# Ledger of designs, part 56: VHH binders against Protein DOG1-like 4 (DOGL4)

Target 1, 232 residues: Protein DOG1-like 4 (DOGL4), of Arabidopsis thaliana (Mouse-ear cress) (q84jc2)
Amino acid sequence: MSKMRNLVEEKFLEFYESWVIQLELYLHQLLIAHNNNTMSETELRHLISKLTTHHKAYYTAKWAAIREDVLAFFGSVWLNPLENACSWLTGWKPSMVFRMVDRLRKSRVVLVEAQVKKLEELRVKTKFDEQKIEREMERYQVAMADRKMVELARLGCHVGGESVMVVEAAVRGLSMGLEKMVKAADCVRLKTLKGILDILTPPQCVEFLAAAATFQVQLRRWGNRRHYVTHS
Key: E = the ipSAE of ESMFold2; O = the ipSAE of OpenDDE; V2 = 0.75 times the mean of E and O plus 0.25 times the DockQ between their complexes.

## First folded at step 9 (VHH)

Design g1 (from u3 with S100D; framework vhh_6qgx_2)
Fold by OpenDDE, second read of step 10:
Structure g1 (fold): chain B 232 residues (1-232), chain A 124 residues (1-124)
Amino acid sequence: as target 1 above (232 residues)
Amino acid sequence: QVQLVESGGGLVQAGGSLRLSCAASGRTFSSYHMAWFRRAPGKEREFVAAISWSGGSTFYTDSVKGRFTISRDHAKNTVSLQMNSLRPEDTAVYYCAAGDEFYLPTSADEYDYWGQGTRVTVSA
């Protein structure tokens, strides 16, 4: 059964498809930069800037969309089931990226001790922030089943006009809370990225970003193949 | 909103030193990358130096490498530019800038807030 999509879902789907295409283009550039080692630091920084700008654009669009309908992001019709299954609060789990950093250490990338230390500190902080958000989310989810909501639920299909308004208000309230949580999660994501990119050298950043983009693109491809999901 | 106020500019002889300072207002100073730009007479604004939000990363334009040092003090909400071995070519109005990108940028358009600038004149 074709899932009915609302306007927010449709618009974001379109945006995301285009965004992913552009990401693939940047990935290609990152890989070239990584493999040729001929680019100057300035050039590398420029490339990094382009990619980070691209990511910024995603969150800008996301935040605009969640203001309209945050619930759309908990279904995320623009993602395949595999992508959705791997999502933490509507996106990638911040602590996950440290696995990618670890991969760098095993590759041609040599991290100095100072970098390793800083990365570890960042990892600890990131995990702490994640846990904090998770606790808040748990609290929120438990609170959802308050007396008022339970009573509303009991009304079920016998909800009169006034009751409908109350339900709508309640749902709006819940949505606002969810929006807050999503934003908080995104902040942790962005801070984590910001931290990593600050610790790494430009060449290392390029490699990291390439790895991250590769993972994202491949995850999407794998999911699409497995579930035969067609977007738009 | 972040307000930036530069100070420390002046007249100096070639080979001399100046220390520029930029004071930032607001509580979110620690989240911003800070940078110095300069505009020489008849030229466009150009990147000079930047320091990341944590202070862990710095970047300099090639012409000032080894001569200029950018630093920041989180406790005082200030960023400084120590300029040594000044040259006549360093004559410009120097601007402090703040940005909240999640990578340390070198382009002016990636910085959100700007000071009014402080004039540095290096005489031959």
Scores: ipSAE 0.462, ipTM 0.757, lowest interface PAE 1.2, mean pLDDT 90
Fold by ESMFold2-Fast, scan of step 9:
Structure g1 (fold): chain B 232 residues (1-232), chain A 124 residues (1-124)
Amino acid sequence: as target 1 above (232 residues)
Amino acid sequence: QVQLVESGGGLVQAGGSLRLSCAASGRTFSSYHMAWFRRAPGKEREFVAAISWSGGSTFYTDSVKGRFTISRDHAKNTVSLQMNSLRPEDTAVYYCAAGDEFYLPTSADEYDYWGQGTRVTVSA
């Protein structure tokens, strides 16, 4: 079990490092496209497609990994402490993405009234879906402190196959619940991203994706430059 | 699973109009992007027009911009292509396609489901 858990973490660490390197290369292409107004709509759409396929690859790999060990994504070894501190249910908080959309209102790319209305409708829906998941998370946390869980913890203090099996089954159930919650959060993330890209024009999509990728890359850079002091 | 059936093909004179329809079945139609591709005799499949899963975004190949209009009816699970000012070079078999990518695709390999096609012939 420990070996399989270490293997899951090792495989995803290797995947994530490669995935971030490729994200930086795509960010470079997005910045060139944003600064150079000579790209055709077809060329911009191909670039946006490469970015969205890249994000799809991340969720494909993530969901495969959480089937094996969802806890690997809470306090992930492939993320620095700052990245982990900024995570909401193992990833970005869906509503925060609208902060990056707000940057488009202040840029050279102007949002038309119809787009502003659709983005506000999407923001409200995203907030609603996010709050539903937060309520489920609260229920899980409260359930940890209820009488049944306290009783199971007490049983775990005794040596015996029967009590060990009951505790193991309860822990497995909790892990399955976390898997469902993480997947639900990821579905909100993907719906939010898909919705934003559907509302925006290709140049606006490029600017939005560049802003999102820049933030992700800079957050990683800031966390990696932190001074660390440890006692042996 | 999404299944697609095209209709509305036929023979038309240059400068004429034709409306193609595609009926889709399946519980996931509303989450799918829909597109029209065409294949002229002896040539590969080429992109014509696409409409996003929401209906809020559309994209057309340059040769049909201003002449063709793609639309969808979510309640009827249909996508339509209104073709105006038809030219002999529009002669092809037209295919309906559906895909669930995150961004509206324009490449044939990004679409998962395909209809059998409907023939459009534009006489000079």
Scores: ipSAE 0.625, ipTM 0.841, lowest interface PAE 1.4, mean pLDDT 85

Design g10 (from u3 with T106V; framework vhh_6qgx_2; at its last look DockQ between E and O 0.77; V2 from the best seeds 0.00; counts 0 for: pae E 3.8 > 2)
Fold by ESMFold2-Fast, scan of step 9:
Structure g10 (fold): chain B 232 residues (1-232), chain A 124 residues (1-124)
Amino acid sequence: as target 1 above (232 residues)
Amino acid sequence: QVQLVESGGGLVQAGGSLRLSCAASGRTFSSYHMAWFRRAPGKEREFVAAISWSGGSTFYTDSVKGRFTISRDHAKNTVSLQMNSLRPEDTAVYYCAAGSEFYLPVSADEYDYWGQGTRVTVSA
């Protein structure tokens, strides 16, 4: 069984593959900067800016794509099964990024007490925003099991006239609801990332971004390896 | 949408102090990074100091580190530059800038809004 890709899926697949290749190039630069302590603060800030602009480009492309077809981001064709299994509302779970921050406590560039306090405050706020979205998702899932929705699914078996219009309106409503939740989750992701980078020094930002990019690249590699072995 | 107005410039003797202020209008000020740039006659704009959207991160050019302090007041929508131990080479027109970039920028081309400038003259 093969699924024909729509134009949104094809376009975003091409974008994402190119975006990941550029991420790997930036990761290489981050690792060189991390292992070589000769870069000036201005040079480090320029490198961090390149990474954050790259992430902003991802969300710009994603939000344009979800406006056309949000369902393409649930079980994405440009992600392998492992990447899809690890997704929380079409992306990384915001609170999980603090595990990468915790690794900085063991680095040579030690976090000062003021940074630790600010990171803990940000972690608590991120968990609160995350749980608010999880409650909205739960309400959405409960609504899908509602009697009215079951009736609409039944009506979807009848093509033509008034029943088609009612089903189409319901599907549009569902898609709009998912789009709002995905954008809300992405806003928490961006706010969390922006907050972490604001608290950390440039060398700590480089180390954090290198850890995050390494995990993303390795997760993709692990998933692709399993797929190759399984399907061979 | 954001409008920036600088004040506090003037003539001061070497070793003296000045405090520059920048007043911003608009409801988006709290999400912007703020910076000070300067331009001496016949030169391009040079980065001086920046403060992040939260006020939690600051960055200074090497020549002003330890002498200048940038701060912001979110309630008053103002950013300030306290300049101590002024030198003749600090003579320039000082510009306030606001930027919406994700990470605190230090390049003039990454700032969206600019003030008209306030003149600082430091006598030898």
Scores: ipSAE 0.606, ipTM 0.833, lowest interface PAE 1.4, mean pLDDT 86
Fold by ESMFold2, look of step 11:
Structure g10 (fold): chain B 232 residues (1-232), chain A 124 residues (1-124)
Amino acid sequence: as target 1 above (232 residues)
Amino acid sequence: QVQLVESGGGLVQAGGSLRLSCAASGRTFSSYHMAWFRRAPGKEREFVAAISWSGGSTFYTDSVKGRFTISRDHAKNTVSLQMNSLRPEDTAVYYCAAGSEFYLPVSADEYDYWGQGTRVTVSA
């Protein structure tokens, strides 16, 4: 696991590389739509739907992979160190997206009062959901420590095979707990994105999705530059 | 599992109004996008109007814009379609639909649950 790349990591690396290439293609479509005001509302909605379907495909593949090996997603081999450093429970922190919305508001996006109010309500709800996940993770870690200590103490004079099984059960419990927490975090990410896209108009959604995709592509590009050795 | 029951159809004179209602029962109503589709004799189902899970976004086919209004009541688990300035071409069986897609869908194949339909006849 921590010493070598396993089959889950190899398969998800291949998936992720293809997924990012397709994201960049969609980014080009978003930028064309943003720079040319000739698209109908139906055409904009279709483009937005393509982007949301692409993001759902990422989570579908991710959830299948974490069922096999959730630990692969903590320090992922398919992400550069800069991308990994920006992760909160294997992805972007849900509330961080509101900094991007705020940046768009400072540039060209005009929001009416009703949109501003609903975005603030969503920001508060997202932060609340984040904090619930953080508290549950803390409770899980405490519960795991308590269970491990009690189980090892009860087996203190028993056959070593039973001690190995207790450790194996504890490791399985940690992995299953992490899977639960990662899925919960992903659900908050999806709910937050869904809420933002529901509040924004279709042209505003295109601008938001373009900004988000641009950030992700640039983070990958810049982080990859830092990986090469400069002495050659 | 969601059960959808339409009501409010009937016969109306051209230029008149009708209000369709769709009652939803079962799982959480607030998680579903809701839509109205219609099927005229000899035609495929066509999209009429949709409202997002929160009620914050609506979308209408061009032929009904300005005449039809979709709304939802989260407390009563209902979706309504107010149809004004009705025309004979609006004659159809109207279906209520619910979907769990991420972004508000406009195609029939993206809706998971359907009512049995309510007939609207607009006389010339």
Scores: ipSAE 0.274, ipTM 0.669, lowest interface PAE 3.8, mean pLDDT 81
Fold by OpenDDE, look of step 11:
Structure g10 (fold): chain B 232 residues (1-232), chain A 124 residues (1-124)
Amino acid sequence: as target 1 above (232 residues)
Amino acid sequence: QVQLVESGGGLVQAGGSLRLSCAASGRTFSSYHMAWFRRAPGKEREFVAAISWSGGSTFYTDSVKGRFTISRDHAKNTVSLQMNSLRPEDTAVYYCAAGSEFYLPVSADEYDYWGQGTRVTVSA
């Protein structure tokens, strides 16, 4: 069954489609840079800045959209089911990127002891922040089933008037909480990424970002094939 | 809003040393990348050195590598530029800059706040 899309969903879908296309272009550039040892550090830094600016643009758009309808991001019609299944609070799970860093270590990338230590510290901090957010999410989710809501549920759907207002108020309250949590999660994502890029050298950053972008693009492709999803 | 105030400029002989300092106002110093730029007479502003928000990474323009050292003090909200082996071509007004970008930037347009500058003159 085709899901009805609201205005926020439609707008963000359009944005995201364009954003992904641009990401693929950057991925191509990253791969070239990774395989081209003739690029200067300045050139690498410019490329990294372009990509990070691109990511920043995503969150700017996202935060504007979630102010209007945060619930749209918990359905995320612009994502396929596989992408949605891999999502943590409407995006990638921050601690996941450390697996990608580990991949670098298994490749030709040599991390010095100081980098390894800093990455571990960042990993621990990231995980702690994730858990804190998860606990808060649980609180909001449980709070949705308050005494009034439970009573309304017991009475059934034939109850209207004041009961409808109570439900709407509860949903609004939940939405406000969700918006807060999504923003918090995004902050952890951004802090984690910022931290990793600060620890890695420019060539290492390029490789890391290429790996991350590849994973994102491939996940989308795999999911689309599996579920015959079209985002035209 | 962040205010930046440079100090330490002056006249120095070629081969000499000078230490520039930039004091930042505000409560979020630790979230900003800090950089030094310079503008020589008749030339455009150019990147000199940058240090990340954490202080964990630095970058220098090629012409100053090995001679200049950028550092920051989070406790004092300051960034410094130690300039050694100064050359006449280092003569310029030096500007302190602060940026909040995701990655340590090297372009002037990626920095949000600027100082008024301090003049460095290196005589032959």
Scores: ipSAE 0.795, ipTM 0.907, lowest interface PAE 0.6, mean pLDDT 91
OpenDDE, second read of step 10: ipSAE 0.732; ipTM 0.877
ESMFold2 (binder alone), look of step 11: mean pLDDT 83; pTM 0.861

Design g100 (from q62 with A33H; framework vhh_6qgx_2)
Fold by ESMFold2-Fast, scan of step 9:
Structure g100 (fold): chain B 232 residues (1-232), chain A 124 residues (1-124)
Amino acid sequence: as target 1 above (232 residues)
Amino acid sequence: QVQLVESGGGLVQAGGSLRLSCAASGRTFSSYHMAWFRRAPGKEREFVAAISWSGGSTFYTDSVKGRFTISRDHAKNTVSLQMNSLRPEDTAVYYCAATDEFWLPSTEDEYDYWGQGTRVTVSA
């Protein structure tokens, strides 16, 4: 019978709101740790582990959701318009995190020459991986404009008829392609994050993760500027 | 699935050196973090040293820092622990551990795959 509308969107919205609340709590812990010069390496690694586990939980939930409805992640209802405008293939653009690393370098973080070299190698690799995905995205968009697809779209504008099933099959195929592309982009994100954390010391990881979480939380707050006054 | 087998344990006098090796077998990706843990007689298992999936990050417990060196050989799929200036307090069964976790952990419960252990005895 009738497919339930936006079930995946409703479930992920509930998940994401809780996930962001917990991210903000972890951000407070990161900021406290950043100002605490007596915290042991073991304690810092434990805090970093909580943050990375939190990000892993996001991707686990996301991949389960996109398997059911990848289109929910294009123009997501759990993101405000500003967050959506800043998205690259349903998430953050991998190379942009190096801007956060650059800010850490300019502040008070002392990076040794070996770390700078490894970060530059990772930056180059990340940009290369991004370009590969962007080429796949272009191929996908060109395929959407294919003559056969355009004709199917035109045919599908007819109310009712046997053409509906053919169009639905085509849309399912397109969704599978998008799922593969989104997962590829997420793999670049995870490899980039894992690479940066591997290069940085625990105190530098705390500063990096604090900068990343601060940007994410502030972007959400900037997009949610308006205060609604509801009065009966 | 990862199978881990330790080797290199034995009896050594205080001040001596030993090199432990851990061979990983099975189809695996270079994304696994590797670590060494030890359990002394009558004590709980404790963290010794860890090396990240890339080999770019290493972490040591304070009591072995400067004396032990962890390294990995991706081509041979092995992790080694070079133990120098050994002390009687280093006497323990040493375990190799692996995890596909996103970060490099130092806690026992974060590691999914474990070897059977190799015994190290340091005499006074």
Scores: ipSAE 0.232, ipTM 0.649, lowest interface PAE 4.5, mean pLDDT 83

Design g101 (from q51 with A33H; framework vhh_6qgx_2)
Fold by ESMFold2-Fast, scan of step 9:
Structure g101 (fold): chain B 232 residues (1-232), chain A 124 residues (1-124)
Amino acid sequence: as target 1 above (232 residues)
Amino acid sequence: QVQLVESGGGLVQAGGSLRLSCAASGRTFSSYHMAWFRRAPGKEREFVAAISWSGGSTFYTDSVKGRFTISRDHAKNTVSLQMNSLRPEDTAVYYCAAGSEFYLPTDADDYDYWGQGTRVTVSA
């Protein structure tokens, strides 16, 4: 019985499963490239481009889906409970990708001082943008309990033409507000990713993308094997 | 949408210099990668140089490395190509392009907006 999933959830589930399979294939290519220093800059740029196009496809599909049903992304049936627990406004928390960047500093990858400075500037900006969105979400949650919303909830207990129309308009407004917030969060994610890739050299981009994809794939595997997460 | 208008093309002697400029209109210029492509008579369009949306990353085709410099001015919404030590083989129509890909592209298919082109002729 598919009553628990609407059309948007069914379509995005199908998309996401395919998208993750392709991500794992790209991860395999990134790991080969990382361990093989014979690839040209052009070949590395082509591989990085495949990964970034793949991420762009995700956000293209996501934004089409949230236009139809943004709430599907707060109760995501295509994510396991661990993935959902790690979500910040329907996706990865932008500042957390700098932990992958920190791994580059601690590995054999050498970042020059100019790159370290630019990455720190981007980290600070990303945290600032992230906090602005968190404040907007807090305002949104407070608005749910303000006088107007309480009045609309009261009206929802009375079935009448005008009351029904007012309630429907309010519900549409709430959905549009959430869509706006999710898109704002995704814009911070895309700006952060774009900024990191702009600062890093092609070999460093490959290592960064491999680390990020490895974490994403492993988080999914850990959550799908809930027993291992509990015991580990 | 962004509209691109090129200028600076002309006739120069081999060994000379020329500066091409591309003026962009549109509120999202700062989010686009910018590139120069060229098409010589009887040849396919080829990549020349690209500069990332931030201006922090550049990429050049091997035949122009060390001779051409791409730059951008975010305040003026312009991208420039400084061409030094010009060769007859550099004779082509040069096109400015803007692309919205996440990573700096070198394929013409990854660019969304194109200028009309400006002709550069390098005499022997």
Scores: ipSAE 0.447, ipTM 0.743, lowest interface PAE 2.1, mean pLDDT 85

Design g102 (from q68 with A33H; framework vhh_6qgx_2)
Fold by OpenDDE, second read of step 10:
Structure g102 (fold): chain B 232 residues (1-232), chain A 124 residues (1-124)
Amino acid sequence: as target 1 above (232 residues)
Amino acid sequence: QVQLVESGGGLVQAGGSLRLSCAASGRTFESYHMAWFRRAPGKEREFVAAISWSGGSTFYTDSVKGRFTISRDHAKNTVSLQMNSLRPEDTAVYYCAAGSELYLPTDADEYDYWGQGTRVTVSA
């Protein structure tokens, strides 16, 4: 059975489809830049800026959407099951990107020791922030079954008019909590990304961004091959 | 096994220039990052400059930035250090080093092979 999508889901689906298309175009440019040593530093920085702006646009749209319905992002209909399965609090796991950086070290990209040390610091910090959020999420999940929620659950389908209002209020409260968690996670993502880009040289940034975009695009492609997803 | 032999050291006046060279033996020169370290009298060995295996990346200690240039010649299996605007504080024995880390290291312990060093003396 096809899941009925709400307005927030539909709007964000359209946005995301367009956003991914643009990402693929940028990926192509990144790959060209990476393989062609003819681009100037200024050109590389410009390309990096385009990508960072693109990512910022995503989060701007996301945060606008989650204000309306954060729950839409916990069943993201714009993602295939594989993408959803790999999601951590409605997005990529921040600590994951350090694996991509490690890959760069093993490639033709050579990081100086100073960069490696800074990256390690950032990795540790990122991991700490992730764990903090996870603990909060656990607390949230446990606290969800408070006395009020249990009583509401007991009422079940026999909810009268007044009870409906109480339930709605409770759900709103839960949603607000979730929104807070999602925003916190996104902040860690953005900080991590910024941190990495600040440590890397422009050529290294291009390679990193290419790797990240490649992974995202391929994950989507793999998932789509495995599961038929209708986005239209 | 890689053998490194430094040359080019000597006495120079402040403001002068020297070019150090390090010749590497073996066929695997391209697999190694190359670096220059120096040890001044009464001081610990310190990092000066490094160049990646590909030659695409270089790194310098702050005190030599803009004055020193590290380069490598794969065809000749050599690494060079062009030192301009030399200062008395640059006086040291300069060592060539080779390393095979995945990154370009600045710590001496991260390099596997060392030359015997060449002495650079900068007079006031």
Scores: ipSAE 0.000, ipTM 0.257, lowest interface PAE 14.1, mean pLDDT 87
Fold by ESMFold2-Fast, scan of step 9:
Structure g102 (fold): chain B 232 residues (1-232), chain A 124 residues (1-124)
Amino acid sequence: as target 1 above (232 residues)
Amino acid sequence: QVQLVESGGGLVQAGGSLRLSCAASGRTFESYHMAWFRRAPGKEREFVAAISWSGGSTFYTDSVKGRFTISRDHAKNTVSLQMNSLRPEDTAVYYCAAGSELYLPTDADEYDYWGQGTRVTVSA
């Protein structure tokens, strides 16, 4: 199990580096599409599909990795310290995406009243789901400090088959609880993204996805530069 | 997870109308995009129309736009395709499909579940 945890980190680091490189290539295509205005609806839909498939591939890989070692996603080695500091339950905070949506209100393709209403409804729903998960995380942290957990920690300081088995069971339970919370947070992320894309027109989807990808890429670049300055 | 059963196919004269229905079984219908594809004899499967998981967005292939209307009934777990002004070129086996993608898909490879198909024949 311990050997498998290091392997999970190495495999996901390799996956993530390739995933980010491809995201930057898609960002380039989105920016060209946004500036061109000659692409057909079919061509725009194809580009949006490529990018959404790319995001879905990330979650497929993440959930496979989390099944093996969820703790690898808390303080991830494939993320710089700034990316980790801005993380909410191992990823972007769902409500943050509406900051990118706000730019569309001043876009060349202006949001109509019906879209604004649907986006505000989605924002409220997203905030509600987000708060529910935050309450679950708070309960998890409180449970870590209860009397039974404190006693299990004490027992873990002594060699004994019975104590070892009880501690191992507790650690497995904690990891399973974190896996459930991370997947719940990722489900809110995917539902929020899916909801926004359903409300927006293809040109608006391109602009939204370009803004989101730009933020992700720039956050990584800022963090890599700051880490070098502060630690080298 | 999801089983799809099509109905409503048949023989109709050019200029006529048909309504196809797809009944979905399984708890995940609410989360899936739904689509209709068709396959004419000797041809590959082609996209016809799709409706998003929320019912809020639809997309049609150019050749059916303005003639066909896709809709879904969340209470009955059904998706329907109203086909008006039918042409001989619309003759095909029509397939219902369910997909879990983030953006409303138009490629067959992006759909996870498929029905067995219902035959539509449009006479000249």
Scores: ipSAE 0.578, ipTM 0.819, lowest interface PAE 1.8, mean pLDDT 86

